VHH binders against G2/M phase-specific E3 ubiquitin-protein ligase (G2E3). Designs and how they scored, part 34

Target 1, 328 residues: G2/M phase-specific E3 ubiquitin-protein ligase (G2E3), of Homo sapiens (Human) (q7l622r371to698)
Amino acid sequence: IWNSALDAFRNRNFNPSYAIEVAYVIENDNFGSEHPGSKQEFLSLLMQHLENSSLFEGSLSKNLSLNSQALKENLYYEAGKMLAISLVHGGPSPGFFSKTLFNCLVYGPENTQPILDDVSDFDVAQIIIRINTATTVADLKSIINECYNYLELIGCLRLITTLSDKYMLVKDILGYHVIQRVHTPFESFKQGLKTLGVLEKIQAYPEAFCSILCHKPESLSAKILSELFTVHTLPDVKALGFWNSYLQAVEDGKSTTTMEDILIFATGCSSIPPAGFKPTPSIECLHVDFPVGNKCNNCLAIPITNTYKEFQENMDFTIRNTLRLEKE
Key: E = the ipSAE of ESMFold2; O = the ipSAE of OpenDDE; V2 = 0.75 times the mean of E and O plus 0.25 times the DockQ between their complexes.

## First folded at step 21 (VHH; framework vhh_gefurulimab)

Design ee3 (from dd5 with S109R; at its last look DockQ between E and O 0.74; V2 from the best seeds 0.76)
Fold by ESMFold2, look of step 21:
Structure ee3 (fold): chain B 328 residues (1-328), chain A 124 residues (1-124)
Amino acid sequence: as target 1 above (328 residues)
Amino acid sequence: EVQLVESGGGLVKPGGSLRLSCAASGFTFSDYAAAWFRQAPGKEREFVSAISRSGYTIYADSVKGRFTISRDNAKNSLYLQMNSLRAEDTAVYYCAASPDLPYDWLTPREYDYWGQGTLVTVSS
């Protein structure tokens, strides 16, 4: 199914407007179509742009936003399509879905109950908090009266006779805000995810895809990165020792550099793809002043220095400045 | 080995202040909602305050305006700043956590993890 996915990608089945934007990014960043590492870097950047786009909302994990202009431009469909293509082509784990968005895709919106953290609108969250924290019927009725216009607008007004009626009201508000409000964006996004049969695979294997699609805040460690990179040639024992010490220092919080920064510097990806990297990441020790990340080949060249302090300074300086320029 | 350890309790005069801390270990604290409960002698454990994973704060009416919940995810710590303390605030204060803020966040049994408590005594 890999070869079929590649052929579909080559046939440029994307919306013309979105395809133009993607092509511009490729030209501007000098991606090579024959370099697998460059494709993985492109897909990583694409997933990062998607996560941070106006199509999604939320700080920890993402739910769909209601963006009328994006809906008119069919961008939710294109987002689903791009995500599906990325998964088939060995792209990085998106890793930004809320559990609520994931459950809507797998089990259906009618079988999914949103939670308070799915609400990114502060004013709506405060309404939910006031209602659900009320301890008397009198207080609950007062709160509902203050919020009457909002509740009427969203179709959630209910007769309140007992305090426990607040639970159904909160359920209705959450359901409207997180699910009903974005119904059309969701259906469009879902249609895009059907590309190459990906949505059906997600629904068939929910445990595996939950770990790929949903937010997982700590996926990298010193051990994982140390084991990820294959030693390319006869190594400098001192430099390799400094590399291992550096990874431990980053894990211990003794550097401003993160494990993700190191991975991006070497591979262009912020996470390890489920299928692994192609080509296999490697490390080499060179007589260079500063480290070099060859993202096309997933190769990291580390400097040979006389002291660990010099090693760490050169690593931190180069990684920070390289990643800063890539984000500007 | 999930562990929650409260500290900062003690004896304080009415109108005084205390800052409670809860140190979390054995899990990634930023992935959890957290709450403070308290239990006075002979009474049921009652809700004090909660903070969701995204940072929404919730307070019982009896403490709103006097107590402030906060968290420092880098230090895996939860805090409760208690100002304008009253005699009725005397209780053992417990730190609690769960992966998501429970749908019924006022109910103690909805939380997965608990500390051993720290005693706060407000007396003249």
Scores: ipSAE 0.740, ipTM 0.913, lowest interface PAE 1.0, mean pLDDT 83
Fold by OpenDDE, look of step 21:
Structure ee3 (fold): chain B 328 residues (1-328), chain A 124 residues (1-124)
Amino acid sequence: as target 1 above (328 residues)
Amino acid sequence: EVQLVESGGGLVKPGGSLRLSCAASGFTFSDYAAAWFRQAPGKEREFVSAISRSGYTIYADSVKGRFTISRDNAKNSLYLQMNSLRAEDTAVYYCAASPDLPYDWLTPREYDYWGQGTLVTVSS
């Protein structure tokens, strides 16, 4: 997904404002047959890849990393561009930005104060912690001597005269490690985000974009999914009843299937994109034994069964197995 | 209403162990750094331990190696496992929370929310 995306986005003929079309090539097909793929699924996978890539660091939330090879390959720019394109074309909420990263984008690095949680390097974090916990000037000096080489390297050595100097030292270390160290990656990433004017929008509407970039989407509920999937055809009343019951059961933890699993099965996404789904998700009742998810049209075909038990079993079995196979 | 409620305090012999709990309500605890402070009779409130959102732990030198701070965000709870207790550990222990872990983790004024405290007495 990543390499394909890179190739596509780097293509000279690529226009980020044009509709994105996804096709899967069947490897074993002698005819080179292509099947249409889900754009939103593609973008979802792409965002997931970015989040877990070496371009970012952190546990709960992510900051930009410093990766020399990535810089040489201009991957930070590409990442920004990808993110911008994803947001505009109906991708999921990334939700993995640290507040610090977000603030740097909106307010500038010079106006951003990083915190200990922004430090993913355990050794650096421990140095900061030790400095902060010093209770005497002598202790502080001792700690500084122990980490002298590091402090010298990053240009944070200073004369210690009072214990309160530890605060400035910590601030300086955080500033360097979280912000100054990744200046070049940040600038490249920022340039990528300018694609389609997304950076400008982020800066113009920081509250809205903070929710999208810094927070994971709200948990899906039975109500949310029930409302999300609309019924367009003459429905089987019994089947629809089972569907609603199933959603409730899933919400109540009575199934191994999650709400996210259901959504992925039907749309290829684990969350509702900020731009919504196109087309609108729909439910169809079919005389089939097992449900069918069509990610391209966001349509979930549910089976018509005689009993709810059968319905639930078939739903759980199909969704679980389908998702398992897709992960392989 | 924002509330922090400590529990688990009591009388223990030197060398004994206690586990303190702090239950948070009225705010999203997972978005906060949390800490334990203690105040002995006639002494100022002092820093004991802190834990960041991501799980970095900080300890006062006096409790390092003996105390362990932890959190359960699903339960909106903060814990302090206290082992090898000493007479000098006798104090009222307070739970505190701050939206961001400050540069100065040892200073009480940087924490926004406080519990009422729980008494720990270490005596033979």
Scores: ipSAE 0.794, ipTM 0.929, lowest interface PAE 0.6, mean pLDDT 93
ESMFold2 (binder alone), look of step 21: mean pLDDT 85; pTM 0.865

Design ee4 (from dd5 with D104E; at its last look DockQ between E and O 0.56; V2 from the best seeds 0.71)
Fold by ESMFold2, look of step 21:
Structure ee4 (fold): chain B 328 residues (1-328), chain A 124 residues (1-124)
Amino acid sequence: as target 1 above (328 residues)
Amino acid sequence: EVQLVESGGGLVKPGGSLRLSCAASGFTFSDYAAAWFRQAPGKEREFVSAISRSGYTIYADSVKGRFTISRDNAKNSLYLQMNSLRAEDTAVYYCAASPDLPYEWLTPSEYDYWGQGTLVTVSS
C-alpha cells in the first residue's frame, strides 16, 4: 500500500491534499523506519514538489507567494508542517529558501531587508530598478509620476526632495512586496513549522539550519558525486573512467544534465541528507544499453560502452527523459 | 584567491562593436552579482551595467539600448556586448562583483571585487 502511494505521488504534479495524507502516514507509521530508502525517496519528492509548488515563487531561491485560494485551504500551514515532519524524520536538506525567508523566520520580518533578487514579479523589479538607477531628482520624480498609481496602492508614495530619497523608497517597495504582501501566508507557514518543535530549533540554531534550508552557496561537484557512490559490484576501469569524465563534463557545463539531476536519478533526492543516505549509494557497471537508477537501493547502474561519446549520450538521454516524466 | 580578468578591449571606429569578457576565478560565480564600470581619462569611475544573481539587468541611461550585459555561470564569465560605439564610450572598462547586488549599485565602493580593466578606444 505504501509503495503504491509512493508510485501515485511520483506520477502526478504536486497535490497538497495527497501530500498531506502521505506525510501523516509517515509521521504515524514505522514503515519508514523499516524501509529507510523509500522514506528518504518520499521525503525528497515532497521537498521537490514543495519547492516547485504555487506556494513559493522565485527562480534561484524561494520566497512565499500570495495565493489566496491556498491560504483559504490552509495549505501554507500544511506546507510548514510537512517541512517540519521531513526534517525530524531525516529528510533531505530542502535547500530552496531565500536568505530573506530564512531571516524572517529566525530574526523576524521587521529585522529583515529584502533585496532585488527576492522579487519574482518582473514589472515590480523594473520599477525598483528604474527608481534606484535614477541619477537626478528630476528623473526620479518623473519615474515616480509614471508609477504613481502602483506606489499609491501599496502605500509607498513619498515626497522627493533629494536624490538619496530613492533608497528609502526602494526599501519600502521591497518591504511591501516581499514581506508585507505575504504576511498572512508567512504566519500560517510559520505556525506549521512549529510542528514537533521545529521552528524553535531553527531559531535556536540559525547557522546550522541556514545550511539546511537556504539555497546552497555551491552546487554539487564532480568530486562530491564521485566520492558519494561506492562500487557495489565488480569494477570496470573503462566504464568508471567514462563515469568520472562524465561528471567532469557536467561540472564544466558541457552537458545540460546537472549534478542534481544525476543525484535525483540515482537516489530520488536533490541533495545529500545531513545524516547521509540509507542505503549507502552505490554504482555498478553493467552490460546495459542505458543507465538505470534504483532509487530504493540508491544504486546507479552505468552502461559499459565502447566510447565516451556513446556513454554520455546514453546518460544524458535517460536522465533527462526520466526526470522530465517524473515532474510532469 | 579571487580574480576577475577582463579582455576584449581594443580600438574601434565610431558605430562599431566590441564584446568584453570577464573571467572569474577563486569563488562560485553563480553566487555573485556582477557589474561593469568604466573610467574615462580625467573622469570618475562610472556605472555602466549590472546583472543580479537571478538575471535582472540594469543599464546606465547613456548605454541603454546599445550595450547588453550577460553572464555564463557555467563558464564563470561575465560579458558586455557593446554596439553603436561612440567616442564618449572611450574608457578603461572594469568588471566588478559582490555577493548581492549592492543597494547603491551605481557606487563603485559598494562592490567587493574588481578586475584590472581593459581599454576601449573609439576613434576614427
Scores: ipSAE 0.730, ipTM 0.912, lowest interface PAE 1.1, mean pLDDT 83
Fold by OpenDDE, look of step 21:
Structure ee4 (fold): chain B 328 residues (1-328), chain A 124 residues (1-124)
Amino acid sequence: as target 1 above (328 residues)
Amino acid sequence: EVQLVESGGGLVKPGGSLRLSCAASGFTFSDYAAAWFRQAPGKEREFVSAISRSGYTIYADSVKGRFTISRDNAKNSLYLQMNSLRAEDTAVYYCAASPDLPYEWLTPSEYDYWGQGTLVTVSS
C-alpha cells in the first residue's frame, strides 16, 4: 500500500484535488481484472502505515524521527502530503501526533517546549532524568562527566555553577533532541502538509485539528453506529430489531466482536473520518444467512434470521473471520 | 471537583513494605504526570518519585531501588510500592499531578493538584 501510494502520489499526472480511485488487482488473474476498492479503507491503511513507519518515533504519541535515508528519499514531504490528502479526501483521524509536534506546526518550533515524554530514546531519557534528579552540584557535575561525549556532541555542554543549572541543561537537551535534531525532517513534513492548504487550516483552526491529529477517536457506541447506518429500503422489522439488539450486546461486551470490527467490516475504517463517509453508510436486510459488507458503498447487509441467537452467531462468525482473513 | 486521595499509610517496622495508593477524580488522570512527595516533621516537603504520562519513572536517590512508582490509568490511580523501609522514610506522603512537566520534576510548585496526604511511620 505504501509503495503504491508513493508511486501514485509522485506521478506527474497526479492531482491531489482529484478524486482518489482505488482498485485491487487480483493476483493470477490472466485477464487483469480489477476490483474497485474502498478509498477510505486505503487511506486508513495508509495512515496506519505512516503512524508505524520509521518517519515517526514514540510510544503513545509520535514525533518526527531523524532518518537520513528517509530524508534522501524525500519521505517526510511525502508523508505530509499523504496526510493532507487523506484528511481532505475522507481519511481517518490520525490521532497519533504529539502535542509537541502539533505545537511546532501551529506555533513554530521556537515557541514549543518539549517534554520528557517526547524522548523515545531510552538512553537520552535516562540522561535527562539523571540530570534532573541531581541533588548537589557535585552530583550534577559527575553526571555531566559521565555523559560528556554526548553533551559535547549535541552542543549542550555548559559550565555548572549552581544546582539550578540542571534545569537549563535539561531544557537544552530536550530542545536539541526533540526539536533541533529533526529540523530538516520537520520542514519537509511541513511542506508536504501544505498540500491542498491543509497546513493553513491547521494553523487557522488549531483546536479542531488538535482533536483530529493528537487524539484518538472516541470510542464507538451502539448509539453512534445505529445512527450512522441508515436504512433506505423497506426494512425487515425483525431484522432491524436484531441489529439494534446486537449493537447493544456488543457495547455491553456480550460479544467478542467490537464496534470497530463492525465498522471495519462495513466501511473498511475503524473510526468515523472527520469528513464523514461517502456514501452515507446504510443497512440492508437480505435473505441471506450471513452478513455482507460492501466497503465501497459503505453498506452492511444484515441477515434475516428467525432468532436473535442465530443472528448474533452469524454476525460474529462472519465479521471475525472476514477481518482475520484480511489481516493475513 | 478535582481531587486526589491518598491511602495505604500506616505503621510498619524497619525493613517492612507498604503500598500507597492515590485515587484521582474530576480530571483526566491519564493526561497528567504524577508524583509522590513526602514531608517529615520539621522538614520541608521533598520529592520521592514521579511518573510521566508515557511511563518514564523518576526517583529520588534516597528511595532508588527501594520504591516503585506505577499508575493505572483505567482506575485513575497512582501507586507507590515501598520496600525496605527505613526510619528516615517516616513522613506524610502526598500525591501530586501536573499536565505539563517539562523540566522541574522535583519542584512542588510545578504540580497543580495535591492530595491531603497519608502518614507513613516506620518504627521498631
Scores: ipSAE 0.789, ipTM 0.929, lowest interface PAE 0.6, mean pLDDT 93
ESMFold2 (binder alone), look of step 21: mean pLDDT 85; pTM 0.866

## First folded at step 22 (VHH; framework vhh_gefurulimab)

Design ff1 (from ee2 with S52T; at its last look DockQ between E and O 0.79; V2 from the best seeds 0.78)
Fold by OpenDDE, look of step 22:
Structure ff1 (fold): chain B 328 residues (1-328), chain A 124 residues (1-124)
Amino acid sequence: as target 1 above (328 residues)
Amino acid sequence: EVQLVESGGGLVKPGGSLRLSCAASGFTFSDYAMAWFRQAPGKEREFVSAITRSGYTIYADSVKGRFTISRDNAKNSLYLQMNSLRAEDTAVYYCAASPDLPYDWLTPSEYDYWGQGTLVTVSS
């Protein structure tokens, strides 16, 4: 997905303002037959890839990494561009930005103060912790001597005269490690985000975008999914009842299936995109034994069964097996 | 309403062990760095340990190697395992929360929320 996306987005004929079309090529088909794919699924996978890529570092939230190869390949720019395109074209909320990264984008690196949690390097974090927890000037000096080579390398050596100097030192280390070190990646990434004016919007509406970029989406509930999927055809009343009961059961933890699983099965997304789904998700009742998810049209076909037990079993079986196979 | 409720304090002999718990409510626990402080009679409140959102642990030198701080976000709980207790560990132990974990982690004023404390007495 990543390589395909890169190739597509780097193509001279690519216009980021145009609708994104996704097609799957059937391997071993001598005729090169293509099947339509889900745009939002594609974008979801792309965002997931970015989050887990070497372009970012961190555990709970992510900062930009320093990767020389990625810089050479201009991947930080591409990542920014991809993110911008995803947001505009109905991709999921990334939600993995650190507040520090976000603040750098909105307020500038010069106005951003990193924190310890921005440091993914355990050794650097320990140095900072030791410096910050020093209780005497003597201890502080001792610690500085122990990490002398590192401090010298990053240009943070300074004369220590008072214990309060440890705060300046910590600030300097954090500033270097989290911001200055990744200056070039950041600039490239920022340039990518200018695609379709997304960076400007981020800067203009920081509160809204903070929720999108720095926070994971809220947990799905039975109510949310029930409202999300609309019934367009003459519904089977019994089947719809089972559907609602099933959602409640899932919410209550009575099923091994999660709300996210259901949404992925139907739409290819584990969360509701900020721009919403297009088309709007729908449910239909069919005389089939097992549910059918159509990610291209966001339609969930639910089975018409005689008993709720059968309904639940068939739903769980199909959803879990489908998702398992897709992960393989 | 924000609440931090400490428990697990008591009387213990020197060399003994004790586990403190802090139950948090009224705020998003996972978004805060948590810490333990203690105050002995006639002394100022002092830093004991902290744990960041991402799980970095910080200890005062006086407790390093003996105490272990941990958190369970699912249970909104903070813990302090205290081993090899000494008479000088006798104090009221307080749970504290900080939203952004400022640079001065040792300063009580940097924490927004506090518990009522639990008494730990180490005596032969």
Scores: ipSAE 0.833, ipTM 0.947, lowest interface PAE 0.5, mean pLDDT 93
Fold by ESMFold2, look of step 22:
Structure ff1 (fold): chain B 328 residues (1-328), chain A 124 residues (1-124)
Amino acid sequence: as target 1 above (328 residues)
Amino acid sequence: EVQLVESGGGLVKPGGSLRLSCAASGFTFSDYAMAWFRQAPGKEREFVSAITRSGYTIYADSVKGRFTISRDNAKNSLYLQMNSLRAEDTAVYYCAASPDLPYDWLTPSEYDYWGQGTLVTVSS
């Protein structure tokens, strides 16, 4: 079942039932000991699919969405369970939670104040912006009258007597939209995260888990990737020099390829797992036209070329086209 | 050290256009909400516009429809395109930054970092 699910993920034929079954096998079996690179690739693909699933919403960081069908199918619970299993079994840092979602898990929803960026619904965001930007009571009352039906529907309608009343109204709208609207999904997701005691660990070590779970800017560097890959004996000095120059060029923004793209190409993972890769990533210099990524062994074969320009062109071409085909 | 440097100010006729820039350094630009404030001579600093990390834009009523805020995270730069300028737009324009858009985004003291300002003068 494992090989079927992995092939489906690689071909973007994701099947939720297969993903749930494979996560269950990983939880109850030592299969990953026999195929460590394959397990890490699966967990990376699983986290990527989870982040981009209909269970989450947001552009830069994710909050839970309200998906009634997914809730009926218990998919929020299964998502929490999959995340927990991935963390325990050496999967990559998810890195997509909003701070608001994280704080709800650690400190409770009643102790968390959402912000405007937590709102993915443009129309709701505009309502909040108009209310909170009002500078007179008259303008505020006019805005509330325009939004009367919406405010009544969500239970946030209130009489306004002073301008400062806008702050409580905005707090109520944010609380409803980001937290109360998705209360049932959140509780289901939280129950799934209790798998293998993971939620308890998150709550015990919030600083460490914030860095793992929450959205952050790109953290991969040329130095990190250069140190990550071990070099086979009898290397081609020129090709390795081009490799290091390529990493620096990517870090400097001189290529359309990203550090994440290189890591995915070589390992199938978008981030370095907290426990590290198994097997240890390696680099090999081959007399080939284009680079090859062996994701099961975390091995990157780089081309031996006459010039750096040829090296960069072949790396960029292959990595870009390989990752694009995997997405389609 | 965090540094915000405004540029693009100058003298312009009523009805004219001007584009302000703010170059940012010393912090991860994409992690910050950014704002423009302005201060006319003898007046308090007032809110002009803000843009959140995710790209929501906020405008004071006095500039809505005439000014456009934007950001380029790759260049660590904030912009304010100012069209249909009026005499009352004359002020020193300041770039401001905060990790999250403050709850009271109209209030200058809620923002963590400030630039030195760039003067915009609208006159015949």
Scores: ipSAE 0.710, ipTM 0.903, lowest interface PAE 1.1, mean pLDDT 84
ESMFold2 (binder alone), look of step 22: mean pLDDT 86; pTM 0.876

Design ff2 (from ee2 with T57I; at its last look DockQ between E and O 0.77; V2 from the best seeds 0.70)
Fold by OpenDDE, look of step 22:
Parts: sequence; C-alpha cells; structure tokens
Structure ff2 (fold): chain B 328 residues (1-328), chain A 124 residues (1-124)
Amino acid sequence: as target 1 above (328 residues)
Amino acid sequence: EVQLVESGGGLVKPGGSLRLSCAASGFTFSDYAMAWFRQAPGKEREFVSAISRSGYIIYADSVKGRFTISRDNAKNSLYLQMNSLRAEDTAVYYCAASPDLPYDWLTPSEYDYWGQGTLVTVSS
C-alpha cells in the first residue's frame, strides 16, 4: 500500500484535488482484472502505515524521527502530503501526533516546549531524569561528567554554578533532541502538509485539528453505530431488532467482536472519519445466512434468522473470520 | 469533580513494607502524570516519586531502591510499594496529578490535583 501510494502520489499526472480511486489487481489474472476498492479503507491503511513507520517515533503519541534514508527519499514530505490528502478525502483521524509536534506546526518550533514524554530514546530520557532529580550541585556535576560525551556532542555543555542550572540544561537537551535534531524532517513534513491548504487550516483552527491529530477517536458505542447505519429499504423488523440487540451485546462485552470490528467489516475503517463516510453507511436485511460487508458502498447486509442466537453466532463468526483473513 | 483518594497508610515497624494506593476520579487518568509526595511533621512537602503518562519513572534519592511506583490506567489507580521502611519515612503521603511533566518535577506547585493524604508511621 505504501509503495503504491508513493508511486501514485508522485506521478506527474496526480492531482490531489481529484477523487481518489482505488482498485485491486487480481494476482494471476491473465486479463489484468481489477476490482474496485474502498477509498476510506485505503486511506485508513495508509495512515496506519504512517503511524507505524520509521518517520515517527514514540509510544502513545509520536514525534518525527530522524532518518537519513527517509530524508534522501523525501519521505517526510510525502508523509505530510499523504496526511493532507487523507484528511481532505475522508481518511480517518490520525490521532497519533504529540502535542509538541502539533504545537510546532501551529505555533512554531521556537514557541514550543517539549516534555519528557516526547523523548522515545530511553537513554536520553534517563539522562534528563537524572539531571532533573539532582539535589546538589555536586551531584549535578557528577551526572554531567558521566554523560559528558553526549552533552558535548549535542552542544548542551554549560558551566554549572547553581542547582537551578539543571532546569536550563534539561530544557536545552529537550530542545535539541525533540525539536532541533529533527528540524529538516519537520520542514519537509510541513511542506507536505501544505497540500490542499491543510497546514493553513490546521493553523487557523488549532482546536479542531488538535482533536483530530492528537487524540484518538472516541470509542464506538451501540448508539453511535445504530445511528450511523441507516436503513433504506423495507426493513425486516425482527432482523433489525436482532441487530440492535447485537450492538448492545457487543457494547456490554458479551461478544468477542468489537464495535470497531463491525465498522471495519462494513466500511474498512475502525473509526468514523472527520469528514464522514461517503456514501452514508447503510444496513440491509437479506435472506442470507451470514452478513455481508461492502466496504465500497459502506453497506452492511445483515442476515434474517429465526433466532437471535443464530444471528449473533453468524455475525460473530463472519466478522471475526473475515478480519482475520484480511490481516493475514 | 476531580478526586484523588489515598489509602494504605498505617503503622509499620522499621524494615517493614507498606503499599499505598491512590484512586483517581473526575478526570482522564491516563492523560496525566502522577506523583507521590510526603510531608513529615514540621517539614516541607517533599517529592517521593513520579510516573509519566508514557511510563517514565522518577524517584527521590532517599527512596530509590526501596520504593516502587506503578499505575493501572484501567483502574484509575496509582500505587506506591514501600519496602525497607525507615523511621525517616514517617510522613503523610500525598497523591498528585499533572497534565504533563514540567521541567521541575520535584516542586509541588507544578501539580494541579492533590489528595487528602494518608499517614505512614514507621516506629519500633
């Protein structure tokens, strides 16, 4: 997905403002047959790839990394561009930005103060912790001597005269490690985000975008999914009842299936995109034994069964097996 | 309403062990750094330990190797396992919360929320 996306987005004929079309190529088909794919699924996978890529570092929230190869390949720019395109074209909320990264984008690196949690390197974090927890000037000097080579390398060596100097030292180390070190990646990434004016919007509406970029989406509930999926056809009243009961059961933890699983099965997304789904999600009742998810049209076909037990079993079985196979 | 409620304090002999708990409510626990402070009679409140949102752990030198801080986000709880207790560990222990770890983690004023405290007495 990543390589395909890169190739597509780097193509001279690519216009980021145009609708994204996704097609799957059937392997071993001598005729080159293509099947339509889900745009939002594609974008979801792309965002997931970015989050887990070497372009970012961190656990709960992420900052940009320093990767020389990625820089050479201009991947930080591409990542920014991809993110911008995803947001505009109905991709999921990334939600993995650190506040520091976000603040750098909105207020500038010069106006951003990193924190300890921005440091993913355990050794660097420990140095900072030790410096910060020093209780005497002698202790502080001892610590500085122990990490002398590192401090010298990053240009943070300074004369220590008072214990309070440890705060400036910590600030300097954090500033270097989190911001200055990744200056070039950041600039490239920022340039990518200018695609379709997304960076400008981020800067203009920081509160809204902070929620999108720095926070994971809220947990799905039975109510949310019930409202999300609309019934367009003459509904089977019994089947719809089972559907609602099933959602409640899932919410209550009575099923091994999660709300996210259901959404993925139907739409290819584990969360509701900020731009919403297009088309709007729908439910259809069919005389089939097992549910059918159509990610291209965001339609969930639910089975018409005689008993709720059968309904639940068939739903759980199909959803879990489908998702398992897709992960393989 | 934000609440931090400490428990687990009591009387213990020197060399003994005690486990403190702090139950948090009224805020998103997982988004906060948590800390333990203590205040002995006639003394200033002092830093004991902290754990960041991501799990970085900090100890005061006086408790290093004896105390262990941990958190359970699912239970909105902070813990302090205290081993090899000494008379000088006698104090009221406070749970504290900060939305982020400031540059000065040892200063009480950097924390937004506080519990009522639990008394730990180490005496023969």
Scores: ipSAE 0.715, ipTM 0.894, lowest interface PAE 0.7, mean pLDDT 93
Fold by ESMFold2, look of step 22:
Structure ff2 (fold): chain B 328 residues (1-328), chain A 124 residues (1-124)
Amino acid sequence: as target 1 above (328 residues)
Amino acid sequence: EVQLVESGGGLVKPGGSLRLSCAASGFTFSDYAMAWFRQAPGKEREFVSAISRSGYIIYADSVKGRFTISRDNAKNSLYLQMNSLRAEDTAVYYCAASPDLPYDWLTPSEYDYWGQGTLVTVSS
């Protein structure tokens, strides 16, 4: 019955209220007990939708946005709740938080110093850059005069007597823009994260949760994927050789298929969950024309082919077409 | 081992152009802010340009409008396109890296890693 809901959720234009309903179903674990691989796929898609939602801003890593409609609809609270549920139920690493957002959650906003890369507003970033690059008091005063209305509005105007006053001004602007501006979204998100005691666990184990929550630009590697999949039965040496060569070719950028595409094809997840996959991912070599991904069991069947060229072509074709249909 | 290797320096006439490159290795390039500094004979090392992890760009006033910094994270490379070169641009140019742009990004001691430099000479 839930297969129809899963297929609808796989479509890109998923309603946030529907995501909240699915997360509640997963919290009660009735869906997961019947369809364990489908639970992992739901949680992976949920994390992708959350990352790309209007609740977050940033290109490299994410901080909270100020979205007045989302505040009215309590969506920051629900986002925190969705994240907490996903973590407790073995969902994939979200992996999109800025260190600043993470440090605010763990150590408090008053103990966190934002940086320039936390600023997504280009005009605000340019103001900070101009102020902090000034080399004379006269230039600094001129820049402040040009930005007077903005600085007055955010409460950061100050008398400038020495050049080094620029550093405190920059710190104040960063603190306002990154932290104070989104105070209400942050508190709401934090309250959602208290679901099932998750926020308290994040605060108790910051090293482990930093590796799970924060953006890490390192991609999946051929070595990681090769070691992730266990061989189900007696291996075919040539087919496993082609599989390892394929992983290396994907890592080297010699295919349009990515490591993430391969993981999604086999497991439904774009990253490895912190608790690992259940069931354990496996690979088998079959006399089939094209690879098969069984996301419910995390099983990848690879074809036994006569040449590597045939192997790569069949892998690329099937993975790309399967993922295209799922994202359409 | 962290390495920054500059190239592209040389002799050029006033008004000419050069393109400097810095090849980086031994760290995750996209996790680092990158900068160019220069040191003219008998002078202290001075800031030229920087680019943050997310792509925010900073120029010293003396080079703004003439120099263009860029990075290619896929190639682990930092670039400096220098146009309309002047005699005052003669210097050894250094590539520098730091995990975040320092709060005092003009100060060389705030950067963690440095290349050996490439000489640019602007002379008639």
Scores: ipSAE 0.632, ipTM 0.875, lowest interface PAE 1.5, mean pLDDT 83
ESMFold2 (binder alone), look of step 22: mean pLDDT 86; pTM 0.879

